# Miniprotein binders against a7ua95r516to809: the designs that were tried, part 230

Target 1, 294 residues: a7ua95r516to809
Amino acid sequence: ASLSLLSISDLVPDLQFIFFWMSNAIEILYFIQQKSPAYMQTIELMDDKAGSKESLLSATISANEEAMTILEEVIMYTFQQCVYYITKTLYVVLPGLLDCNPFGTEPSSEQCRRAAGVCVCAVCVMPEAVRRVVSVFQTTSDLLQQYQVHSEIQSQMFAYLFFFTNVSLFNQLIDKGPARGWFQRSRVLQIQASVKILLDWAKGAGHNHLAQKFFAKFCSTVTILASPPQQLSQMSWKALCAEHPSLKPVQLHRILTQYQLMAELGPLPIWQPSSEDEAYIYRTVDLLESFENH
Short names: E, the ipSAE of ESMFold2; O, the ipSAE of OpenDDE; V2, 0.75 times the mean of E and O plus 0.25 times the DockQ between their complexes.

## First folded at step 15 (miniprotein)

Design dl8 (at its last look DockQ between E and O 0.93; V2 from the best seeds 0.82)
Fold by ESMFold2, look of step 15:
Structure dl8 (fold): chain B 294 residues (1-294), chain A 80 residues (1-80)
Amino acid sequence: as target 1 above (294 residues)
Amino acid sequence: SMTYEVTIRTDNPEYLELIAFALRMLAMAMNLRVEEVRREGDTLRVRISGTPEQVEYFEEWVELWLKKKGIDARVEVREV
């Protein structure tokens, strides 16, 4: 409830402050890296009258490295603070993706109709729950651009935000899905459509490869659950593992179990885990994903 | 080593905290000792200990960095 009061717009002033210092620390670090070799060279070419040139050079190298270390620490600290605040807002809005219906009856937004020149009704609808998540990503992107943050840092930030999104959605689906009815086929198709809107945003924002990489586990889960029984029942355990390498054996087993319950199927021999995988399908420590990156 | 006072005057006082931070980091990177940093309105005064040659390079780095940031500022260095 306390987190439901946090919106990305409420955090913009604090994020502006943090991005300002992060961006400038990066630029100062880069400046020092570019200028230091020539400066060190001037020390190496000095007249060594008192025999103190080696000591001066060593002390200067050490001080130079200390300055860079301080700047690196500022960058890491400010990055972590940004991620902390952004993911707190993201954590609050992400569950709504699992409950929303992107197939609403609104024909299309007026803006979408005018832009396309042809009505593309269901594809242009963005539910409020999806809009809230997109707003977090878009605000982050706008701030990174506003402060001209180095492109590598921008990529690292979105990599983590997509990783966090994947972990949050996957864990909630696995943990709460049975009680919330999220494994019903109509719900899975709605979830799949909502995630597609997010993936389309990521593609348009230039982050397609990051989204593809970091959403793989959740997307694999939804793809399996959305498959028709006639199609899925023809795929062996080995084939499913090969097609969905992002899923651990315990995760795939859990997904298939939920599929069987929803479709009112009994155990299928073709879905029997390999003998080696059978030891791993009961490792409940591996069922939910960690928010720790590695 | 000798003590110098670096004076930064700018019409963009919102950048003075950034300038102070940058000067501390640039001085450290050159093994210059920063003794004091003072803000007097729109003026920043920084006391640095080093050789004349080190301070000459420091002034060059500061002026170049300010130019790259697009900060209109006047940099003056004097021995104190």
Scores: ipSAE 0.774, ipTM 0.951, lowest interface PAE 0.5, mean pLDDT 85
Fold by OpenDDE base, look of step 16:
Structure dl8 (fold): chain B 294 residues (1-294), chain A 80 residues (1-80)
Amino acid sequence: as target 1 above (294 residues)
Amino acid sequence: SMTYEVTIRTDNPEYLELIAFALRMLAMAMNLRVEEVRREGDTLRVRISGTPEQVEYFEEWVELWLKKKGIDARVEVREV
């Protein structure tokens, strides 16, 4: 099946299976953790008639640890599988977010389940490209809630998904942005608006802190690009570094260089990297974000 | 150690695989030897080896876990 046809809805049955096992493995692990101490105490209080009490206790501790390890492996495996499937769907829909015009009259999604007719809910009024991304996250949230997955695991999953989304969007913007015209102010403003909708959803879903943290790099990039030339041209390299600490020097330099080209600005001495950063601006290996560092 | 057969009957056969997995994990956590796990229709049969005291605790754990999960099941233990 072409990756282009893969929707999150198509994966729901598989995800449900995985979430079911993940949730139950967590519950079993917790159950064992809660009950094991009392059980160990019963062994400790047994009459040592056979001199084997210590051996029995040791063997039981080891067996208990083995059981917990197996459960942890199941949890980790199921977590990874969820992330794998969800990120595959994100991979397909995220490029549309950068090309989205949220100010255009795009038809409302046919998929709003809430009302017979034109739904005016926050999701239904979203541009289609944004809604597709939000739908992935919302489906994930709904499944996590449906299976009552532990809050820590939920947080970890959204942290990774936001991380993945940020890396994907950032890399696409940096790599393809100039050629696609995404560095043009009008297009940047569209991107900014689209991302804001996503961030607003994340806030409403209770993931505001995670979203702010993991989207920082992409948001900083968009903020710089959205800045009027008159304003940005007054900011020094050091000031920009301080205001956008999530950006590496090489990334900031690339952004400013492309901005300069797009805005037809001559060389700006105030944007010249400091002597300290000069060596780092040529580290092209650090230009794009890695998916491995999470 | 003696051998026991634990029989679980449920009106929710969709959970039998989960129950089997849980039983294995609980037994392992208690250092009980699981000798056999069989599914017979809507019934799960597990053979375990342990002391009477261990098996009593195991039965308790299984019942508590099933209750926590909201699975309606009957647990029967017999020496074999």
Scores: ipSAE 0.826, ipTM 0.964, lowest interface PAE 0.4, mean pLDDT 92
ESMFold2 (binder alone), look of step 15: mean pLDDT 86; pTM 0.841
OpenDDE base, look of step 15: ipSAE 0.825; ipTM 0.964
ESMFold2, look of step 16: ipSAE 0.749; ipTM 0.944
ESMFold2 (binder alone), look of step 16: mean pLDDT 86; pTM 0.842

Design dl9 (at its last look DockQ between E and O 0.93; V2 from the best seeds 0.83)
Fold by ESMFold2, look of step 15:
Structure dl9 (fold): chain B 294 residues (1-294), chain A 80 residues (1-80)
Amino acid sequence: as target 1 above (294 residues)
Amino acid sequence: SMTYEVTIRTDNPEYLQLIAFALRMLAKAMNLRVEEVRREGDTLRVRISGTPEQVEYYEEWVELWLKKKGIDARVEVREV
């Protein structure tokens, strides 16, 4: 039977195995780092009767470094395997953020009905599409804590996941947005609200600075598209580039072109690229982002 | 160099693969050659070659690491 990578819960046993070995490799590495200086000193204090103390010390230093290198490779490999499995589930669930409506006219969920006595009619619960994405992040966070993975590795893990999320959402919005109607202002406001829920999760989980750093391109895109025409039409190309440094010229140009079409505006001279940027707006190789960390 | 056999007996046999990995890495970090790693039920036997002084430090590292992990185990070392 074909394996499905649609749900993070299906991957938990495999992730538990990988996190187990990653966390233990980290602990063994730190144990060796902690104990090696004293061991090397015992070799330096040896009685040099055989005339081989310096050779023994050199060989031991080399072997010690080799052991640490092997452990570092295990850590890197297991980290990459975690990222691989987790991002495959993210890739499946992330497009739903672009299609969902986080605004409801009236809640119909069991949780909302059960809370009817507390006057929660203006409170929105997390939409299912957002819940699926948050579930991947939360499960990852829970596993990292369960296996007591070093905090630096946990931060690097979420840096990769947020980077991947940004690239995936940005590329799909740019590539599929015209056909899917995602550039319509009402739609963009829904997307903005859904992403805000995700950013709120990241803040509550202690990852606010990572989310701010790695979601910048997608958030800039949504901010431009959500801007009222009266406000945006007063901003020049130069001003827009300065306000959104995370966007390449070709990306900003494409976004403004789609905004112009969606808002039923004619061409706006104030949005003409600067002379130094004009050559870059035709670099289609720069339009979509790479999933490689470069 | 001399050949020694390190025997690990534990009530936690689910950790034997981890213990084997740790023993290989600790030995390598001390420039000890691991000749053989063999599992016999709840017992792990590791053959290493090195000087008596190196093996004494290795035994100490293994015991400290096992205690740090909370693995209840008996460590025996003998020359073979």
Scores: ipSAE 0.759, ipTM 0.948, lowest interface PAE 0.5, mean pLDDT 84
Fold by OpenDDE base, look of step 15:
Formats: sequence, structure tokens, C-alpha cells
Structure dl9 (fold): chain B 294 residues (1-294), chain A 80 residues (1-80)
Amino acid sequence: as target 1 above (294 residues)
Amino acid sequence: SMTYEVTIRTDNPEYLQLIAFALRMLAKAMNLRVEEVRREGDTLRVRISGTPEQVEYYEEWVELWLKKKGIDARVEVREV
């Protein structure tokens, strides 16, 4: 199937298999961790017939550690596979979020049309492009819950997915934004509204803190671009750095430069980088976010 | 060390692969040697080598794990 046709629904059977094994491997690991101390104590309390007790205990400890290592490898492998498939789906649907007009009368999803009644659920009223992104996250959440995956692993999964989403959206906006007209105020407001819907979903799903943390760069960029020229032109470089600490100097400089061009503002001395940051604004290697920094 | 056969009978054959994996990991964690794992229809047979005391603990672990998972299974252990 062409990458363009890949939906999260098509991956559900494969994901179910992976989540099943991931969840059970975690449970088995936890079981062993809980039961092993008592078992080791029983070995320690055994009569030392012929000095074999210490060797038996050492061998048992080693075997126990090996078993746990195997389980950890299974957990890591299954986790990575889940992330791979889910991020592949996100990669396909995320560009649609930047082009989305949430204020337009987009037709309700075909699925909601098939329901004999007007479904007014939060997902059904979402713009299609936003709904597609939310559907990936919701499906992930549903699978994690279905297989009762440990809460810490759930948090790690969403942390990574939000990280990936932020990097993808941020990089696309910075790289393609000027050419696509995404820096135009009207378009920025559309993007801001679309992201708000996603963040509201994350809040409703219990992932508010993670979403706020990992979407910080993209949200900061959108917030700056959505700011009226009259307000933003009064903010110094230092003030902007302080309000948007998630942005590197080179990133902030690029955003402000593109904003200046879009708003047809002359050079603004107030936006001049500090002497401390001046060297960093030319580090173009740091302009785009890396997927490897997670 | 003696050789024992652990037989698992369940009405949930869909879990037999999981049970086999779990039994292997539990045995390994206890430093028990797994000699053989066989599936015969809806029955799983695991041959392990260990001391009588180790096998008693192993049986307990298997039963507790099955109970925790909510899998209805009968566990039988015999010396072979």
C-alpha cells in the first residue's frame, strides 16, 4: 500500500499483536521482580550442605538477571515497533494539520454521516485534518488501555509521540512555512486553532502536562507568529527569549526575520540579538529539530 | 536434580503460547532448566529439571501468575 493510503486502522491488527506481547512481558517482568527476593531468601536459609549454598545463590541471581534482561529486550523491541508504526502514520497525516482551515464548513466525517443520528462528539465536530491526527493518538490510547499497559510505558509512548509530532510540525513550519504562506496571520490563526483542538484532546485524555512540555517549541512559534505586529514590535529580544525559552536563538531569529518580511516591517533594533546570543543565531545546524534527541 | 513434567490444561487455548513463554521465563528466573516444551492440542507440557523444593516453588509461581492473568488453567506436576 502506498504510504499515502496507510491509515492507523490498517495497522491495528499488527499493533494489537505487538501490544499484547509488550504488556505481558511487562507483567511477567514485574511478577519476577516481586517474587524473586523471597525465593532468594529461601535459598539463603537452606542448610549449607557441602558449601554449595553460595554457588547456588550466585547462579540463581545470575539466572534471574538474565531472565529479566530478556524480558526488558522484548519490552524495548515491542515498544520500538509500536513507535515505528504509529509515527509512520503520523508522518502521513501531520502535514494536513498545517493546511487545515478549522473555521471552514468541512463536511462531517463519513463515519459520522453513517450514524443515523448527528453525532456531536468532540471528535466528530473536529476538522477532518485534525480528526485524522487525533485518531492516531486515540487509537494508540485505546490499545494501551485495552491491553492494560503499565502507566509508565503509556507515558513514555505519548511523550515520544508528542515529541515526534512537535519536531515534525515545527520543522515543516520553519522550512516550508514562508513558501506555503503559513506565516500569514490568517493561516497562523488557523494553525493555532487546529493545535488548540489537539491540545484540548490531550488534556481530556489525561496527557496535559506531556502535551504542554513536548509541544512547547511549536506552540511558541505559532504564538509569536499569531501576535499582532503592534504588540510583537514592542518586545525586545531578551523578553522574547524569556517568554519562549524552548526556542533556540537561531530559531527565534529565523521566526522574527520571517515575521518582519511578512509584516513588511523595517529593521527593528529592539529585536537585535544580545551579544551573548549573536554567535548562536548563525548556527544553522540548530535551526531544525532533530528526531534523534529523544 | 530430578526431572518433572508440568502439565497445563486450559479452556483458553489462545493463551497457550503466552503461557509457554511465561513458564520459560519463570523457570529461567528460578534457575530451572527447561528440557522440553510441547503443545498437545489444548494442553501444554513443560519438562523441567530441579530440586523438589525448587519445583514446588515453581508450581506456586505458575499458579499465581495464571491467577493474576485471570487464565483458568489446571496445573499438574509429576516426577518423570
Scores: ipSAE 0.829, ipTM 0.965, lowest interface PAE 0.4, mean pLDDT 92
ESMFold2 (binder alone), look of step 15: mean pLDDT 87; pTM 0.848

Design dx1 (at its last look DockQ between E and O 0.51; V2 from the best seeds 0.00; counts 0 for: pae E 3.7 > 1.5)
Fold by ESMFold2, look of step 15:
Structure dx1 (fold): chain B 294 residues (1-294), chain A 80 residues (1-80)
Amino acid sequence: as target 1 above (294 residues)
Amino acid sequence: SMTYYVIIRTDNPEDLERIAERLRELAREMGLRVEEVIREGDYLYVIIKGTPEQVERFRREVEEWLKSQGIDATVVVLEV
C-alpha cells in the first residue's frame, strides 16, 4: 500500500522522529549564531605570541560555516519530509469537504444522539469530513509543540499546509465541480458551511492571519458561488476582478461561466468580458494552481 | 446587518412548505430581509439579512413555532 493511504495517526512515530531532529538542529543553529560572536571576541583578546590567533580565527570561521551549512540542510530536509507526509494525509481527506453535507451529519457522540431534535450539543457542530481535516492540523500542532519547534518554523509549517489545502480544494472544485454538481445552490451553501467551520477552527487555534492569507483563492471562489446571481450580474467585470484579486482572470471567468450554467440562466455567459479582457483571459495559461513550493 | 443561513431539517419533507411559509411571515413581521429560500429533500435553507439580535429573536420564534406545531425538526443558524 502507498504511504498516501496512511492516516495521520499511523504517521505519528515517523513524524516524532523527524520533528525531534528538526527541533534539535534549529536549537543548535541558534546556539551557534548567539554564542559565536562572544567566542570570536575571546579569540581576538588572546595573546598572539605564537601567531596562532589568525589560524584559530580562520578555523573557527570555517567550523561555524560547515556547522551552519549542515544544520540548514538538516532543517530543510526534515521540514520537507514533514510536509511530504502530512500533505499526503491531507490529500486523502480534503475531497470530503466538497462532498460533505454539514447539516445532515449524524451526531458524533452519545451527547448528540440523546439531544436529537433541535440541535443543542457543540460536538454536532463539526461534521466528520471537517473533523478528519482538523485532526491532521491538530495532530501537527500538537507534535510541533511537544518537540518545542521554534514558533517561526511552526508558522511556516502551517502556512504551507494552508497553501496546500487551498490549492487542493480550488483545483478540485474547478476541475471536478461541474461533473460532481458542486456548483448547485444547495451544494455551494453546504461547502461554504464546511469551510466556515474549518476557518473557525483555524481562528481558535491562533492561525487566523495565515488562514486569511493562504485560503484567499478558494474562499473568493466560494463567496462568488454563494452570491445570488442577480447580485453578480449587476457588477462589471472590472469590479469583480477588483473585489477578488486572488483570482486570475481565467479562473474568475471559468467560475462565473460555470455558476451561470448551474443556475440555469442559459448557455450564454452573463459575464461577458470585453474583447480585450477576453483575449487577456486566453493568454493567461494557468487555470489550475501549482503545488510547487516557492 | 449580516447574512445568516437558517437551515431546517425534518424527516417529514411535506412539512417544509408549511415551515417556509411561516418563516417568510415571521421574517416580514420582524423586518428581516429574506434573500433566498431553497427546498431540497429533507432540508430548507433560508438566507436572511439582519442584525445578530434580530436573528436570535427569529431563531427563538422559529423554534417555539416548530414546537407548537409538533414538528420534529433541527434548526441550525450559521453566520456567513
Scores: ipSAE 0.305, ipTM 0.760, lowest interface PAE 3.7, mean pLDDT 79
Fold by OpenDDE base, look of step 15:
Structure dx1 (fold): chain B 294 residues (1-294), chain A 80 residues (1-80)
Amino acid sequence: as target 1 above (294 residues)
Amino acid sequence: SMTYYVIIRTDNPEDLERIAERLRELAREMGLRVEEVIREGDYLYVIIKGTPEQVERFRREVEEWLKSQGIDATVVVLEV
């Protein structure tokens, strides 16, 4: 199937299967971890008939260790598969977020109109491009809850998905932004508003800390680009580095250079990198974020 | 004091300059700091700093003014 036609709804049946096994494996693993000590203690209290106790204890320990290892592998595998499918869906919908005008009068989704009339829920009032992204996260959340997946695994899932989203959006903005006009003041404000809607959803879903942490680079970039020229031109390189610690020197330098070009500002001495950072601003390999560094 | 974006959309982009001027005047009268005014197509973006109460009052005054002028425009306020 062409990536362009892949919706999260199309993946739900497969994801349900994976989440089912992931949840079951976690539950079984937890059961073994909790019951194993008590079971071993019971064996230890048995009468030692001709060394059978030691053999039984050893066999039980070995069986539990093997079972736990297998279950951990199943959990890891199912987790990776979920991430794979969900990130494929995100890959399709995320570019729309950067082109979104959240201030446009987009009609509410036809589906919400049919089911409940004018739905005024936070999701229904979202721009379509934002709603499509939120729908991926919401579907993921709903599935995790439906199958009662352990909270730690849920947290790890959203951490990775937010990481992926941040890397994808950041890289697209840095790489394609100038050509797409995403660095224009009006467009930056649209992007900022769209991201805010997404972050507000994450906050409402209980993932505020994770969202703030993993969207830091993208948010910092958008914040800088959204800053009025009068304000940003008063900030030194050192001040900007301190305020935006998630950005590497090469990234900050690139953002400021593009901002300067777009705003038709002359060279600003206060934006000159420190002597310590001067060597790093030319490390183009560090400009884009890697998907492998999580 | 927080930063707010006041976004105005109109089907009559010829009115945006008049709207922008009025918004600047109104902001000044209300003691709001206007950081930037951006016109793009059918949209006016006004970046202001103020308290939530000031900005809500500002929004109401803008909407009332637009209505009084017979200008069909949508006003959106975003906290940043």
Scores: ipSAE 0.451, ipTM 0.815, lowest interface PAE 1.3, mean pLDDT 88
ESMFold2 (binder alone), look of step 15: mean pLDDT 86; pTM 0.837

Design dx10 (at its last look DockQ between E and O 0.01; V2 from the best seeds 0.00; counts 0 for: pae O 10.6 > 1.5, placed apart)
Fold by ESMFold2, look of step 15:
Structure dx10 (fold): chain B 294 residues (1-294), chain A 80 residues (1-80)
Amino acid sequence: as target 1 above (294 residues)
Amino acid sequence: SMTYYVIILTDNPEDLERIAERLRELAREMGLRVEEVIREGDYLYVIIKGTPEQVERFRREVEEWLKSQGIDAEVVVLEV
């Protein structure tokens, strides 16, 4: 069965196996790092027998370096496998956020939402499309905690997942938005609300810093599209670039073009790119983001 | 001062014009700036700038007004 057809829950047994070995490799690496200096000091206190002390020290250093290299490769490989499986499931569920209407939820969700305030704080008030994405993140978080994976690795994992989410949502919006009607005013507001619910989950889960960092491009895009026409039409190209530094000139140009079409505005002189940026708005290779890390 | 989206969904979409006019009047009385009012289908989206306390009171008064008019509607407020 194709991974693109499976939910995250179908992958849990495989992920448990991978997280188990990742966590063990990390703990063994830490142990070697902590105990290696003490063992080297023990060798230094030995009586030297015709140079055997120097030979033992050199062999011990070489063996430790080989072991640490192997463990680092296991950690990297298992991390890459986790990311591979998780992002495959994430890729399938993410487009649903762009089609989601978070305001048309079941009555029990409305009661919970009003009682708890404007932000969604419980799963019972989440639209299904948002719940599917949160389920991927929550399952990942639960597994990382269950196997006590080192906190730095947990942060790196969520950094990659949020990066992937940003790229996927941004590319889908830019590439498919006109055909799917995602630039309509009500759709943009619905998208913004759905993303807000997801960001609130990330904040409650302790990942606010990573989410703010890695969603910047997508969030800037939605913020521009959600802006009232009277406010946005008063902002110059230079002001928009300064307000949204995560957007490349070709990306900002495309977003403003879609905004003009939606708001039935003609070209505005104030949105004309600066002389320095004018050549860059035609760099179509820069329009969509790459999924590659670095 | 912060931006809020007030979203109204009703089973009786013929009421949305009347609801929109009431929301504008109430926001004006409370010193809340209405940035935009968007009507699409059965939804009314009102973008309001104000303090959290002003917007919470606004929400309560809108819900009470809807009840007094016999309008079945859902009110959602989202801070941006």
Scores: ipSAE 0.086, ipTM 0.627, lowest interface PAE 6.4, mean pLDDT 81
Fold by OpenDDE base, look of step 15:
Structure dx10 (fold): chain B 294 residues (1-294), chain A 80 residues (1-80)
Amino acid sequence: as target 1 above (294 residues)
Amino acid sequence: SMTYYVIILTDNPEDLERIAERLRELAREMGLRVEEVIREGDYLYVIIKGTPEQVERFRREVEEWLKSQGIDAEVVVLEV
């Protein structure tokens, strides 16, 4: 099947299986961790008949450690499988977010399960491209809740998914943005609005802090590009670095250079990198974000 | 030695078999242990064991190769 036809709904059966095992493994691990001290104490209170107590204690410790190690491996493996499948669907739908016009009259999705007929819920009124992205996150949230996955693992899952989304969107914007016209003022405003809808969803889902943290680079980029020329041209390099600490010097320099081209501005001395940053603006290897640093 | 997932994200699933072959070859050349190369529909991922340095080198080699082939693909590395 074409990658373009892949939806999160198609992966739900597989994800359900993985989440089931992940949740069970977490539960068993927690059980062992909580009960192990009590078991050890019980063994310690036993009569030391024929040196069997120390042997039993040692065997129990070893068995628990082995079991916990195996369970941790299962948890990690299942977590990674979930991330793999979910990021697969994100990869397909994320480019559409950059091309989305949220100000257009798109028909509301009539597929809201909460209402018979035309639903005007926040999800149904979203632009289709935004809704597709939100659907991936919402489905993930629903599955995590359905299987009662530990809150820490849920947080880690969303942290990674937001990280992945930020890296993907940022890299696409930086790399393809000029050619696709995404640096044009009107397009930037569309992107900003689309991302705001996504962030509003994340806030409503209880992931506001994670979303703000992990979308920082993309949001900073969009904020700069959405700034009026009159305002941005008054900001120095140092001021921009301070305002947007998530951006590396090479990234900021690239954004400003493309902004100059888009706005038909001549070279602005005020945007000249500091002597400290001058060496770093040429580090093209740092221009795009890596998926490894999470 | 740690376990890593190397995931290939591409809009061109027709290239996945060629990519898979190259990944196996590169891993072998680099002395990385490949546990599994899995193609699931339009996705490819490789389970490898190695040091962080080896895997980073592997990632770079894969990216360079993809670029040299004109394949538009992203390489995602996950640590286990």
Scores: ipSAE 0.007, ipTM 0.268, lowest interface PAE 10.6, mean pLDDT 84
ESMFold2 (binder alone), look of step 15: mean pLDDT 83; pTM 0.803

Design dx11 (at its last look DockQ between E and O 0.39; V2 from the best seeds 0.00; counts 0 for: pae O 3.4 > 1.5)
Fold by OpenDDE base, look of step 15:
Structure dx11 (fold): chain B 294 residues (1-294), chain A 80 residues (1-80)
Amino acid sequence: as target 1 above (294 residues)
Amino acid sequence: SMTYYVIIRTDNPEDLERIAERLRELAREMGLRVEEVIRQGDWLYVIIKGTPEQVERFRREVEEWLKSQGIDARVVVLEV
């Protein structure tokens, strides 16, 4: 109950604090890494008064190493905290993406409401359910930029968030999809459109490669399910495996089985797994994705 | 040429067949390729291929037609 009320906006003050420290720690670490050699060289050029130079050099090296270790720990900790809070928010809003109603009363984003008139920005034209997901990512992006977080850390954060999103959406679709009617073609098309909007946002935000990589499994699933029966029924198991390499045999088999049931298709010999894959299609442990494999 | 979903919802599902037929005709007149038309309950999904300009014109024409027919329907166009 309480988690459903948690918006990304409610977390912004806490996230700002964490991002501030993360950014500062990165900057300090970088400073030490850049200046340490120069300091050591300066010490080496000093007149050696009775072994004091060696002791000073050793002490400086040790202090720098300790400082760098602490800073790395702070960076890792703050990164993990950011991911934790952001993924909690994603967890709440992601199910809405699968049940998206494009005709929902879309209140203009509060930010766009302040602008006199109907905002036609890309976010304002999004279905509400999509906008909520995009808002989490956009807020994250804005905070990362505001605090000038190093680009590599930004990429790592979005990689994880996209990974998390893909796993969450994929697992929900596979597990609950049949019961919730998400495998119905009309619903799949809606999901496909929603995901496309999200991917377009990611592209515009400069994360196209990461989005394509980490959403591959969910996108493949949606692509298969969105395919017309006439087209999909002409594709062999081997062709589908080749076209959708992100899907494990057990996952592809499950998707095709559910598609067959939904489309009221009889058993299709062309979808019969290869002898090599036949042993793997029954590995139900591999059906759902794990959050631990990142 | 991009792919677009034209999604229509109406409170009068009996109109969806008429809407679908008109959309097909209009698309043909405008030189748009209709890939698929899917009806599900109160929803109509029309998958079309065209340019952004063509599809925007198509949306306007559809909305105007719906209004002229007194059909209360919402139209959403999504790029895919």
Scores: ipSAE 0.082, ipTM 0.614, lowest interface PAE 3.4, mean pLDDT 86
Fold by ESMFold2, look of step 15:
Structure dx11 (fold): chain B 294 residues (1-294), chain A 80 residues (1-80)
Amino acid sequence: as target 1 above (294 residues)
Amino acid sequence: SMTYYVIIRTDNPEDLERIAERLRELAREMGLRVEEVIRQGDWLYVIIKGTPEQVERFRREVEEWLKSQGIDARVVVLEV
C-alpha cells in the first residue's frame, strides 16, 4: 500500500515477524547475561593443566561478548523497524485528530452522556479520527503482549510513539493551524476534547505517566488556546512559562499571538516576555520540533 | 470547582440565540461561573466553572427547558 494509505492492519503480518525475532533476541540476551557469571566462576574453579584454563576463559569471554553484541544489534534493529512501520501509519491518521468534531458522535448510552457526552471506550463510541489513532496504539500493545516483549522495551516503544504523536500534532497545529482554521475558539475546544479522549484511553491502558510526560508540549498548547479570554488575560508571561515548561519562548509567543487574533484581544503588557526570554521569541529555528528528539 | 464544556447542537439553529440566553440565566441562578459562550453554525459551546453536582443539575435543567420549548437539541457535557 502507498504510504499515505498505510493502515496498521495491513502491517500486522510484518510486525508479527519483527516482534517475534525481537522477543527471541531479548530472551537469549537475558539468558546469556544471567548465566555468564556462573559459567565464568565454574571455569575459574577448574583444574589448570598446562594453562588451558586461561585460554578457555579468554575464548569464553570473547564469544560471550560477540554474542551479546550481535543480539543487542538485532534488538535495536528490530525495535527501529517496528517504530518505523508504526509511526508511518500513525503519521497518516494523526492529522484527522485536528479536524475532528468529537461532539458530533451520539453517546451509546445514558452513562456515556453523563460522562461528558463521549464514551471513552476504545472500540464502541469513539469518534472515527480518534479511533484510528487509538487503533494504532492498541494494535501495537496487543502485538507486544502477544509476543511477550519485555516490559521495559514495551515502555520504550510507547514512549517513542507518544513522543512522535506530540511532535506531529504540535508541528501541524503551529504550521498549518492558521490556514486550516484550527485556532478558532470552537475548533480548539473540539481539539482539546479529542485529546482528552485519547489521554483517557492512555490512562486506561496503563500508559498515563508516559502520555503525561511525552504529550506535554501539545497538551500545554491546547490548554492555553482553550483558556477563556478573561482567565488567560490574567496570567503573566512568567506564570505561563511556569505552568507550561515544555514550551519554548518562541512557541509560547506564537501561541499567544494566535490566541490574540482569534479571541479579538489586543497585545497585553502582562504577556511581555521576561528579559531573558525576549531574545528567544524571534528564534524561528526553534518554533517546530524535531522528530529526532527523545 | 471544575471546568466544564456544555455543548449544544440543534437541527434548528434559529433557536441557538434563545438557548444561549437561557443558559446564561440558568448559570447565574445556580451560581455557576460562565467563562465563555461560543456560537458556530448549529453549535453552542458554553464554558462553565462549578462543582460536578452543580453542573449535573444545570444539564438536567437545560434539557427540561429544551423539552418544554419543543426544541430538538442534543446536550453534551465534558469535564475538562
Scores: ipSAE 0.616, ipTM 0.894, lowest interface PAE 1.5, mean pLDDT 84
ESMFold2 (binder alone), look of step 15: mean pLDDT 86; pTM 0.832

